# Designs tried in a protein design chat: VHH binders against Transcription initiation factor IIB (tfb). Part 31

Target 1, 335 residues: Transcription initiation factor IIB (tfb), of Methanocaldococcus jannaschii (q58192)
Amino acid sequence: SVDYNEPIIIKENGEIKVVKIGELIDKIIENSENIRREGILEIAKCKGIEVIAFNSNYKFKFMPVSEVSRHPVSEMFEIVVEGNKKVRVTRSHSVFTIRDNEVVPIRVDELKVGDILVLAKELPNIEEDIEIDKKFSKILGYIIAEGYYDDKKIVLSYDYNEKEFINETIDYFKSLNSDITIYSKDLNIQIEVKNKKIINLLKKLRVKNKRIPSIIFKSPYEIKKSFIDGIFNGKDAKVFVSKELAEDVIFLLLQIKENATINKKSINDIEVYEVRRITNIYTNRKLEKLINSDFIFLKIKEINKVEPTSGYAYDLTVPNAENFVAGFGGFVLHN
Below, E stands for the ipSAE of ESMFold2; O stands for the ipSAE of ESMFold2 at other seeds; V2 stands for 0.75 times the mean of E and O plus 0.25 times the DockQ between their complexes.

## First folded at step 19 (VHH; framework vhh_7pa5_2)

Design Q06 (from M01 with G56Y; at its last look DockQ between E and O 0.85; V2 from the best seeds 0.00; counts 0 for: pae E 3.0 > 2)
Fold by ESMFold2, look of step 19:
Structure Q06 (fold): chain B 335 residues (1-335), chain A 123 residues (1-123)
Amino acid sequence: as target 1 above (335 residues)
Amino acid sequence: QVQLVESGGGMVQPGGSLRLSCAASGFTFSDYGMSWVRRAPGKGPEWVSAISYSGYKTYYADSVKGRFTISRDNAKNTLYLQMNSLKPEDTALYYCARSPRSWGYGWYAMDVWGQGTQVTVSS
């Protein structure tokens, strides 16, 4: 079972989003007409939700969830692997390792530092036609990462040396006949844009949540790539105060076949997350059966006992797969 | 030795008011935008308000708009947050933070943080 705050990418009613597994499951159980109990385990049927799981060809797909469950727990274990990817799971939960050229489950209480775990190298790239272009998607990424808007205006701030990005922003909104005001102080500029159509689009996309909108997770590769470039402002690394946005970004990177390392820093009890993009993911742990798989194999760096977030641990059932992807960095978990 | 030090927290009843202060030192305060960020028990940080280097532009989260007022006194190197009509949901540790940009908004990139001051709203 998995801790409350662990991220999981889901598909629900045609929308793709990253949620906390505990929030999802608590809501399903609390709204269920029939809860099955097996000892301390509460179980509810689940319809209309898909998660990412691997099939017999070692390829990830969105697959239906049939049931969700939760149970009380007093301890969790945080597993940290190479690249500082991490997940919090119960002692008896299984993750995946390599044994005798096979991908097999292994219990958390059997793990030790240095063991190899199976994680996602890439995730399914679902591509639907969308009505926004590459230029807007790049600006949208910047707005979500650092921008502000209200009912009257969109506000974007830049360092003066970001001239290409500044010019792209101005040119885009000029092409839409927008009212643009530019303020300058020393090496900083602020651009205010009045455009009712774009503000209404930002509201529809729920940009104030500061999360990656579903249409981006469902967009063509080129749109996803432009959006990511906007988040990172054309750089290889970005610091996030929002863990949720960093988690969204990691899942989106996997959809475009990129990966990242994570560097956590605490500043007066505020945790920030540096995500650094990696285009050439390295592993020397190739196995003949797994050459074309969607897997990456990473060594465990740390195993730490931690307290559960909610007092519960959570799980879900994916028929025919018996696995799902969750956690900060895309862990493969057994169910 | 760049520092931000918050003060003015405490206990108040619902509907009450508090004024938070943040004393800045070790940098040119008037060159930077500033923000208030809060963290409720067991939750992640939530941006509250931001102010530009001169105080000319102010920004508020929807949850506090109309109730909270951010201000600054550049001569005293001090940031303020006037909190009125307080609700139990406002209970949190309140931090001030420095933006690397003059205009303030962009709390995801804040590079200097204070230690926080506790605000508790309870009957």
Scores: ipSAE 0.483, ipTM 0.799, lowest interface PAE 3.0, mean pLDDT 87
Fold by ESMFold2 at other seeds, look of step 19:
Structure Q06 (fold): chain B 335 residues (1-335), chain A 123 residues (1-123)
Amino acid sequence: as target 1 above (335 residues)
Amino acid sequence: QVQLVESGGGMVQPGGSLRLSCAASGFTFSDYGMSWVRRAPGKGPEWVSAISYSGYKTYYADSVKGRFTISRDNAKNTLYLQMNSLKPEDTALYYCARSPRSWGYGWYAMDVWGQGTQVTVSS
């Protein structure tokens, strides 16, 4: 079972999004007509939700969830692996390791520092027709990461030496007959754009939430890549004040066959998350099935006893797979 | 030594007002955009408002627009937040933060933060 705040990427009602597993499951249980109880376990049927799970070929797919559950707990364990990826799970929950070239479950209470865990190297890429082009997707990423908009205008700021991106931004909005005003001071450029159609699109995409819109998770690879380039502004690392946005970004990176390391910094009790992209990653395994798998194998750095976020731990059932992907960094969890 | 120090927090009834101040030192205050960010108990930080280096451009989160006013006095190296019509939902630790960009706000780029001042809105 898994802690309330652990992120999980889901497909629900045609939308792809990252949610807190506890929030999702509490909502399903609270709205269910038919709760089954097995001791302390509350179980509800689940319909219309898919999660990511691996199949017998060691490939990740979206797969339907049949049931969700929760139970009271008083302790959790935080597992931290290389790259500072982490997940909070109960002591009796199973994660995955590798033994004799086979991926097998192992209980959390059997783990020790230095053991190898199975995590996601890449995630499935769902590609649908969308009405977002590459240039807008890059600008959209920048707006989500750093921009402002209201009913009248979009506001973007740049360092003067970001000439290529400044010109791309101006050219794009000029091509849409936008009213553009440019302000300069020292090494800073501010661009204000008036375009009601684009502002309405930002509202439709709920950009004020500062989360990755579902249409990006469902977009072609080149659109996803362009959006990520906008968030990172051509750099290999980005600092996020929002943990939820950092989690979204990591799942999106996995969809474009990239990965990341995470560095948490604390500034006057404000936690920020530096995400550093990794584009060249491989399993360093000899068996062809493992080389071609969607898995990365990472060593445990820490196992820490922690208090649960809520009074409950959470789980879900994926028929025929008995696993799902969750956690900060894409852990593979048994069930 | 770059420093930001907030003051002016306290307890207030719903519908009341407070004025927060942020004293800046160790850098040329008038070169930088500034922001207020708040953190409610058990929640992550939430951007509240931003102001450009000169004070001519201001930006607000939808939750505070029309109730809060950000301002600055560059001669005194001080940032302000006038908070009117306060609601229990405004209860939080309020931080001032420096943006490396003079013209806009941005969470990702804030490199100097104050210690925060507590605002409590309760009956």
Scores: ipSAE 0.524, ipTM 0.816, lowest interface PAE 2.6, mean pLDDT 88
ESMFold2 (binder alone), look of step 19: mean pLDDT 86; pTM 0.880

## First folded at step 20 (VHH; framework vhh_7pa5_2)

Design T01 (at its last look DockQ between E and O 0.83; V2 from the best seeds 0.00; counts 0 for: pae O 2.9 > 2)
Fold by ESMFold2, look of step 20:
Structure T01 (fold): chain B 335 residues (1-335), chain A 124 residues (1-124)
Amino acid sequence: as target 1 above (335 residues)
Amino acid sequence: QVQLVESGGGMVQPGGSLRLSCAASGFTFSDYGMSWVRRAPGKGPEWVSAISYSGGKTYYADSVKGRFTISRDNAKNTLYLQMNSLKPEDTALYYCARSPRSWGYGWYYGMDVWGQGTQVTVSS
């Protein structure tokens, strides 16, 4: 079972999004008319929700969830692996390791520092045929990360040194007959854009939530990559104030076969998350049987006792697969 | 040596008003955009409002638009936030922050100096 705040990517009613597993499951249980109880477990049937799980070929796909559950707990364990990826799970929960060149479950209370865990190297890249402009996708990423808009205008700020992106932004909005005003002071540039159609599109995409829109998770590879370049402003690292946006970004990076390291920092008791993109996969494991899998194999750096967020731990059932992907960085969890 | 100090927080009933101040020192205040950011209990930081270096441009989060007014007095090196029609949801620790850009706006990546915060509590 996992902690309330652990992120999980789901598909629901054709939409792909990252949610907190506890919020999802609490909502399903609270709306259920037939809650089954097995000891301290509260169990509800679940329909219409898919999560990511691996199959017998060690490939990830979206798979249906049949049941969700929660139970009271007094402690959790935070497992931190290489790259500072982490997940909070119960002592008796099983994760996956490698034994005799096979992926097998192992209980959290049997783990020790230095043990190998199975995580996602990549996630399914669902590509729907959508009408998304590649240039718009990049600008959308920048708006979500750093932009402002209201019912009248879109506002983007740049350092003077970002000349190529500034020109790309201006050229794009000019191509749409937008009203563009450029302000400068010293080495700072601000671009204000009036375009009602684009503002209405941003509202439809719920950009004010500062989350990755579902259409991006369902877009072609080149659109996803352009969006990510907009988020990162062409750099290999970005500091996020929103943990939820950082989690979204990590799942999207896995869809395009990239990876990341995470560094949590504190500024005046405000926690921020530095996400650094990496394309060098961990290569010191020689597991030929698993070489074509969607897995990476990472060593445990820390196992720490922590307090549960909600007083409950959460789980879900994926029939036949008996696993799902969750956690900050894409852990594979047994069910 | 560069510092920001907030003041003016306190307890107030729903529908009430407060005026926050942020005193700046150790830098040329009029060269920088400024922001207010708040952190409610158990939540991450939420950007509230921003103002350009001159005060000529102001920006507000949807949750406070129409109720809060950001302003600055460059002669006094002071940033202000007038908060009217306060709601329990406005309860938070309020920080002022300096943008490295003169235009003031940023979700959070662009803010390099922060104050210690002043508590605002809206409760019956």
Scores: ipSAE 0.507, ipTM 0.816, lowest interface PAE 2.5, mean pLDDT 88
Fold by ESMFold2 at other seeds, look of step 20:
Structure T01 (fold): chain B 335 residues (1-335), chain A 124 residues (1-124)
Amino acid sequence: as target 1 above (335 residues)
Amino acid sequence: QVQLVESGGGMVQPGGSLRLSCAASGFTFSDYGMSWVRRAPGKGPEWVSAISYSGGKTYYADSVKGRFTISRDNAKNTLYLQMNSLKPEDTALYYCARSPRSWGYGWYYGMDVWGQGTQVTVSS
């Protein structure tokens, strides 16, 4: 079972989004009229939700969830692997390791530092016919990461040296007959844009939530890549104050076959997350099935006892697959 | 060295008012945009308001628009947040933060200096 706050990417009613597993499952259980109980375990049937799970070819796909469950718990274990990817799970829960060139479940209480865990190397790149272009996608990423908008205007700030992106932004909104005002002070540039159609689109996409919109998770590779470039402003690392946005970004990076390391910093009780993009993580074995898999194999750096977030631990049932992807960095969990 | 120090927090009843202050030192205050950020118990940080280097531009989260007013006095190197019509949901630790840009908003990219925070508690 898994801690309340662990991120999981889901497909629900045609939308793809990252949610907290505990929030999802608590909602399903509280809205169910027929809760099945097996000892301390509360179980509810689940319809209309898919999660990412691997198949017999070691490839990740969206797969339906049949049941969700929760139970009281007094302890959790935080497993930290290479790249500072992490997940909080119960002692008796199974994760996946490699033994004799096969991917097999192993209980958390049997793990030790230095053991190999199975994580996601890449996630399914769902590509639908979506009517957004590369230019808008890049600007949208920047707005979500750093921008402001209200009913009247969109506001973006730049260093003067970001000349190319400044010109791209101006050209894009100029092509839409937008009212553009540019302010400068020393080497700082602020662009204010009045365009009611774009502001209404930002509201429809719920951009003030500062989360990656479902349309991006469902977009072609080039759109996803352009959006990520906007988030990172052409850099290889970005500091996020929002953990949820950092988690969204990690899952999106996996969809475009990139990876990242995570560095948590704290200043005055504010936690920030530095996500650094990387394009080459390999820990290889010679079995062809593993070579062509969607898996990466990472060593455990730490196992720490921690308190559960909600007093409960959570789980999903994925029929036939009996696994799902969750956690900060894309852990594969047995169900 | 570079430092931000908040003050003015306390306990108030719903509907009450408080004025927060943030004293800046160790840098040219008037070159930088500034923000207020809050953290409610057990929750992540929430951006509240921002102000440009000159005070000419102000920005507010929807949750505080019409109730809070951000201002600055560049001669005194001080940032302010006037909070009116306070609600229990405003209970949080309030931080001031410096933007590396003149214009204030840029909360996820460039808030590079943070204060220690001042506690605001709104309860009946």
Scores: ipSAE 0.470, ipTM 0.804, lowest interface PAE 2.9, mean pLDDT 88
ESMFold2 (binder alone), look of step 20: mean pLDDT 84; pTM 0.864

Design T02 (at its last look DockQ between E and O 0.72; V2 from the best seeds 0.00; counts 0 for: pae E 3.0 > 2)
Fold by ESMFold2, look of step 20:
Structure T02 (fold): chain B 335 residues (1-335), chain A 124 residues (1-124)
Amino acid sequence: as target 1 above (335 residues)
Amino acid sequence: QVQLVESGGGMVQPGGSLRLSCAASGFTFSDYGMSWVRRAPGKGPEWVSAISYSGGKTYYADSVKGRFTISRDNAKNTLYLQMNSLKPEDTALYYCARSPRSWGYGWFTGMDVWGQGTQVTVSS
């Protein structure tokens, strides 16, 4: 079972989003008319929700969830692996490791620092026909990361040396017959854009939430890539104040076959998350049996006893797979 | 030394008002955009408001729009936040922050100088 705050990417009624597993399961249980109890375990049937799980070919797919559950718990263990990816799980829960060229479950209470865990190398790329293009998707990424809008205007700020992106932004909005105003001071550029159609689109996409919209998670590879490039503004690292947005970005990177390291920092009493896209994030471990798998293999750096967030631990049943992907960085968890 | 010092926090009843001040020293205040950021107990940081170097542009989070007014006096090197119609949800530690960008809204992860904060408590 996993902690309340652990991120999980789901498909619900055609929409793809990252949610807190505890928030999802609490909602399902509290709205259920038929809760089954097995000791301290509360179980509810679940319809219309898919999670990511691996199949017998070691490939990740969206797979239906049949049941959700929760139970009271007094302790959790935080497992931190290479790249500072992390997940909080109960002592009796199983994760996956490699033994004798096979992927096998192992209980959390049997883990040691230095052991190898199985994580997601890549996630399913769902591609649907969408109403936005590459140019807008890049700007959308920048707006979500650093932009402002209200009922009247969109506001984007740049350093002067970001000339290519500044020109791309101006040209895009000019092509839409937008009212554009440009301000310059001390190598800083601010672009203000008035365009009611684009502002209405930002509202429809709920951009004020500062989360990756479902349409991006469902978009073609080239749209996802362009959106990510907008988030990172041509840099290899970005600092996020929102843990939720950092988690969204990690899952989206996995959909485009990229990866990242995570570095938690504290500025005053404010925690921030640096996500770095890098070439050599982890050890390259290839086994003949697993060459075509969707897995990456990472060493455990830390195992820490921690307090549960809600007093409950949460789990999902994926009947034929008996696993799911969750946690900050894409852990594979047994169910 | 580059420094930001907040003041004007306190305890107030719902519906009341407070004016926060942030005194800047050790840099040319009029070259920088400024922001207010708050942190409520048990919650992550929340950007509240921002103002451009000249004071000509202001930005507000939806949760405070219409109730809060950011301003600055560049002759006095001081940033202000007038908070009206205060609600219990406004209870937080309020920080003043300097943006390296003169003009625009910046995420507080790009802010390079922070104050120590001033506590605002709104309770019945």
Scores: ipSAE 0.449, ipTM 0.780, lowest interface PAE 3.0, mean pLDDT 87
Fold by ESMFold2 at other seeds, look of step 20:
Structure T02 (fold): chain B 335 residues (1-335), chain A 124 residues (1-124)
Amino acid sequence: as target 1 above (335 residues)
Amino acid sequence: QVQLVESGGGMVQPGGSLRLSCAASGFTFSDYGMSWVRRAPGKGPEWVSAISYSGGKTYYADSVKGRFTISRDNAKNTLYLQMNSLKPEDTALYYCARSPRSWGYGWFTGMDVWGQGTQVTVSS
């Protein structure tokens, strides 16, 4: 069982999104007409939702969820691994480790600092035909990360030295016959764009939520990569004030076979998250199945007792697979 | 020393009004865009509003547009947020923040100097 706030990537009604597991499960239980109780455990049947789980080939796929559950809890454990990836789970919950070249479950209360855990190296790259191109996807990433729009205009600001990206932005909107106004002061450039069609598209994609739209999670690799380049403005690292957006970005990075380290920083009690991209991933394993797997193997740095966010812990059932991916950084959790 | 100090928070009833101030010192205030950011209990930071270096351009989150007005007085090195028609969901700690961009906007990577915040509570 996992904490309320733990991120999980799901597929629901053809949409791919990252949600808080507790929010998802609470909604399903509260809307269920038939709740089964086993002691303190509340269980509801679940239809139409898929999560990411690994199969016997150690490959991740979207797989259907049959049931969701929650139970009251007084304590949680936060597991922090290399790269500062983390997840909050109950003491009796099982995660995965390597034993004798096999991926096997292990209970949280049996873990110690230095133990190896199994995490996601990559996630399924579902690629559907979509209505957006690489240039728009890059601009979209920048708008989500730092941009502004309202009913009248889109506003983007740049340092003067970002000449290539500035030119790309101007060229893109010129190709759409947009009204473009450019302001310059000292070393700053501001670009204001009037284009009703693009503003309506941003509204349709719910860009004001400042989350990665489902269409991006379902897009071809080239579109995902272009969107990520927009988020990062072509750099290797980006600071996020929104934890949820940082979580979205990490799941998207896994879809394009990249990874990240996370540095949490505080500025006047405001937590921010520096996400740094990693493209060179090695395995210390010689068995072909493990080398070719979708897994990375990371050491535990910390195990900390923490309080539950909601007073409940949450779980879900993936028939036959008996696992799912969740947590900040893509932990593999046993169900 | 670069410093931002918020004031004007307090308790108000739903539908009431409040005016926040932010005094800036230690830098050329009129060179920078400025923002208001808020944090409700148990929530992450939410960008509220931004204003350009000159005051000529203003930006608002949808949740406050039409109810809040950002302004600045560059002669007094002071940023303001007039909050009207307040709702319980406006309850938060409100921060003044400096943008590295002259035209200002909220969010994500842009705020390099923050104040300590002033509490706004909207309840009956």
Scores: ipSAE 0.488, ipTM 0.804, lowest interface PAE 2.6, mean pLDDT 88
ESMFold2 (binder alone), look of step 20: mean pLDDT 85; pTM 0.863

Design T03 (from M01 with Y53W W103Y Y105W W107Y Y108F; at its last look DockQ between E and O 0.87; V2 from the best seeds 0.00; counts 0 for: pae O 2.7 > 2)
Fold by ESMFold2, look of step 20:
Structure T03 (fold): chain B 335 residues (1-335), chain A 123 residues (1-123)
Amino acid sequence: as target 1 above (335 residues)
Amino acid sequence: QVQLVESGGGMVQPGGSLRLSCAASGFTFSDYGMSWVRRAPGKGPEWVSAISWSGGKTYYADSVKGRFTISRDNAKNTLYLQMNSLKPEDTALYYCARSPRSYGWGYFAMDVWGQGTQVTVSS
């Protein structure tokens, strides 16, 4: 079973989003009319939710969840792999490893530092026709990462030397007949934009939450790519104060066949997350035999005992797959 | 040594007021935008307010708009947060933070942090 705060990408009512598995499951159980109990395990039927799971061809797809469950727990184990990807699971939970060139489950209590785990190399890239073009998607990414807006205006700040992006921003909003005001001080530029239609769109997309909107997770590859470029502002790394946004970005990167390393830093009990994009996937002799799979194989760096977030551990039933993707970095978990 | 030191926190009843201060040293205070960020128990950081280098632009989270006022005195190298009509949900450790930009909002790209000052709003 899996800790409360572990991120999981889901499809629900046509929307794709990243949620905390514990928050999702607690809500389903607490709103269920009929809860089945097996000892300490609480189980509820689940309708209308899909998660990412691999099939017999080692390909990830969205697959329906039939049941959710939780049980009390007093300890969890945090598994950290190469690239500082991590997940918190119970000692008896199974993750996946490779043995004799097959992907097989293995219990957490059987793991050792140095063992190889199976993670997602890429995730399904579901693409729908959307209302957002490439130019706006890049600006939208920048607004979510570093922008401000209210009922009257959108506010973006730039380094003076980011002239190409500054011009792209100005040109885009000019093309929409926007009221644009530019301020400068030293090497800093601030652009204020008044445009009610765009502000209403930002409200519809719930941009104040500073999370990746569902329409981006469902967008064509080129829109996803442009949005990510906006988040990173042309750089290969970005520091996030929001763990949730960093988790969203990791899942989106996997949808566009990119990966990342994570560097956590604590400043006065505030955790920040540096996400660094990587385009070179580690080569592994086991990967060679599974070259057509959606898997990457990463070595365990640390296994640490930690306390559960909520006092419960959580799990999902995916009846035809017996697995799902969750955790910071896209771990494959047995169910 | 670049440093930010917060003060003015304490316990207050709902509806009360507090004024937070942040003393800056070791850098040219008037070149930088400044922010207040708070962290409630068991939660992640939440941006509260930001102010431009001159004090001419101020920004507020929806949750505090109309109740909190950010200001700065560049001659005294001090950032302020006047908090009025305090609610229990305002209980948090409040941090002063420096943006690397003159107009920045702090919680997206903060480069210097204070140690925080505790604000507790309870009956």
Scores: ipSAE 0.515, ipTM 0.822, lowest interface PAE 2.5, mean pLDDT 88
Fold by ESMFold2 at other seeds, look of step 20:
Structure T03 (fold): chain B 335 residues (1-335), chain A 123 residues (1-123)
Amino acid sequence: as target 1 above (335 residues)
Amino acid sequence: QVQLVESGGGMVQPGGSLRLSCAASGFTFSDYGMSWVRRAPGKGPEWVSAISWSGGKTYYADSVKGRFTISRDNAKNTLYLQMNSLKPEDTALYYCARSPRSYGWGYFAMDVWGQGTQVTVSS
């Protein structure tokens, strides 16, 4: 079972989003009339939700969840692997390792620093016909990462040397008959855009939440890539004050066959997350099934006892697959 | 040393007002945008407000717009936050932070932080 705050990418009612597993499961249990109990476990049937799980070919797919569960716990273990990816799980929960070129479960209480765990190298890229283009998607990423808007205007700031992106922004909004004002001071440029139609679109996409909209998770590769380029503004790393946005970004990177390392920093009790993109992924394995898999194999750096967030641990049942992807960085978890 | 020091926090009844100050030293204050960020107990940081280098541009989170006013006095190297119509939900540790951009909007890229001043809104 996993901790309340662990991120999980789901498909629900045609929308793809990253949620906290505990928040999802608590809501399902509270809305269910058919709660089953097995000892301390509370179990509810689940319909209409898919999670990411691997199949016998070692490929990730969205797969239906049949049941969700929770149970009280007094301790959790935080597993940290290479790249500072992490997940909080119970001592008896199984994760995946590799033995004799096969991916097999192993209990958390049997893990040691230096052991190899299986994580996601890439995630399924769902591609739907959508009504946004590459130019808007890049600007949208920048708005989510660094922008501001209210009922009157959209505000974006740039370094003066980002002339090409500045011109792209101006040209795009000019093509939409927007009122554009440009301010400068020292090495900084600020662009203010008045366009009610675009502001209403940002509201519909819930951009104020500073989360990746579902339409991006469902978009073609080139749209996802353009959005990510907007988030990172041509840089190889970005600092996020929002853990949730950093988690969203990591899942999106996996959809475009990139990966990341995470560098958590603490400034006066404020945690920030530096996400650094990795565009060249290799596997240290020779068997073609493993080379062609959706897996990356990472060493455990730390195993730490921690307190549960909610007093409960949470789990999902994915029939036939018996696994799912969750955690900060895309861990593969048994059951 | 680059330093930001907040003051003016305290306990106040719902509907009351407080004025926070942030004294800046060790850098040219008028070259930078500034922000207020708050952290409620058990929660992550929440951006509150930002102000440009000159004070001519101000920005507010929806949760505080119309109730809070950010301002600065560049001659005194001081950032202010006037908080009116306070609610229990405003209870938090309030930080001032320096933005790397002159216009202040950079929630995800603030480079200098103060130690914070506690604001508690309860009856």
Scores: ipSAE 0.501, ipTM 0.808, lowest interface PAE 2.7, mean pLDDT 88
ESMFold2 (binder alone), look of step 20: mean pLDDT 86; pTM 0.873

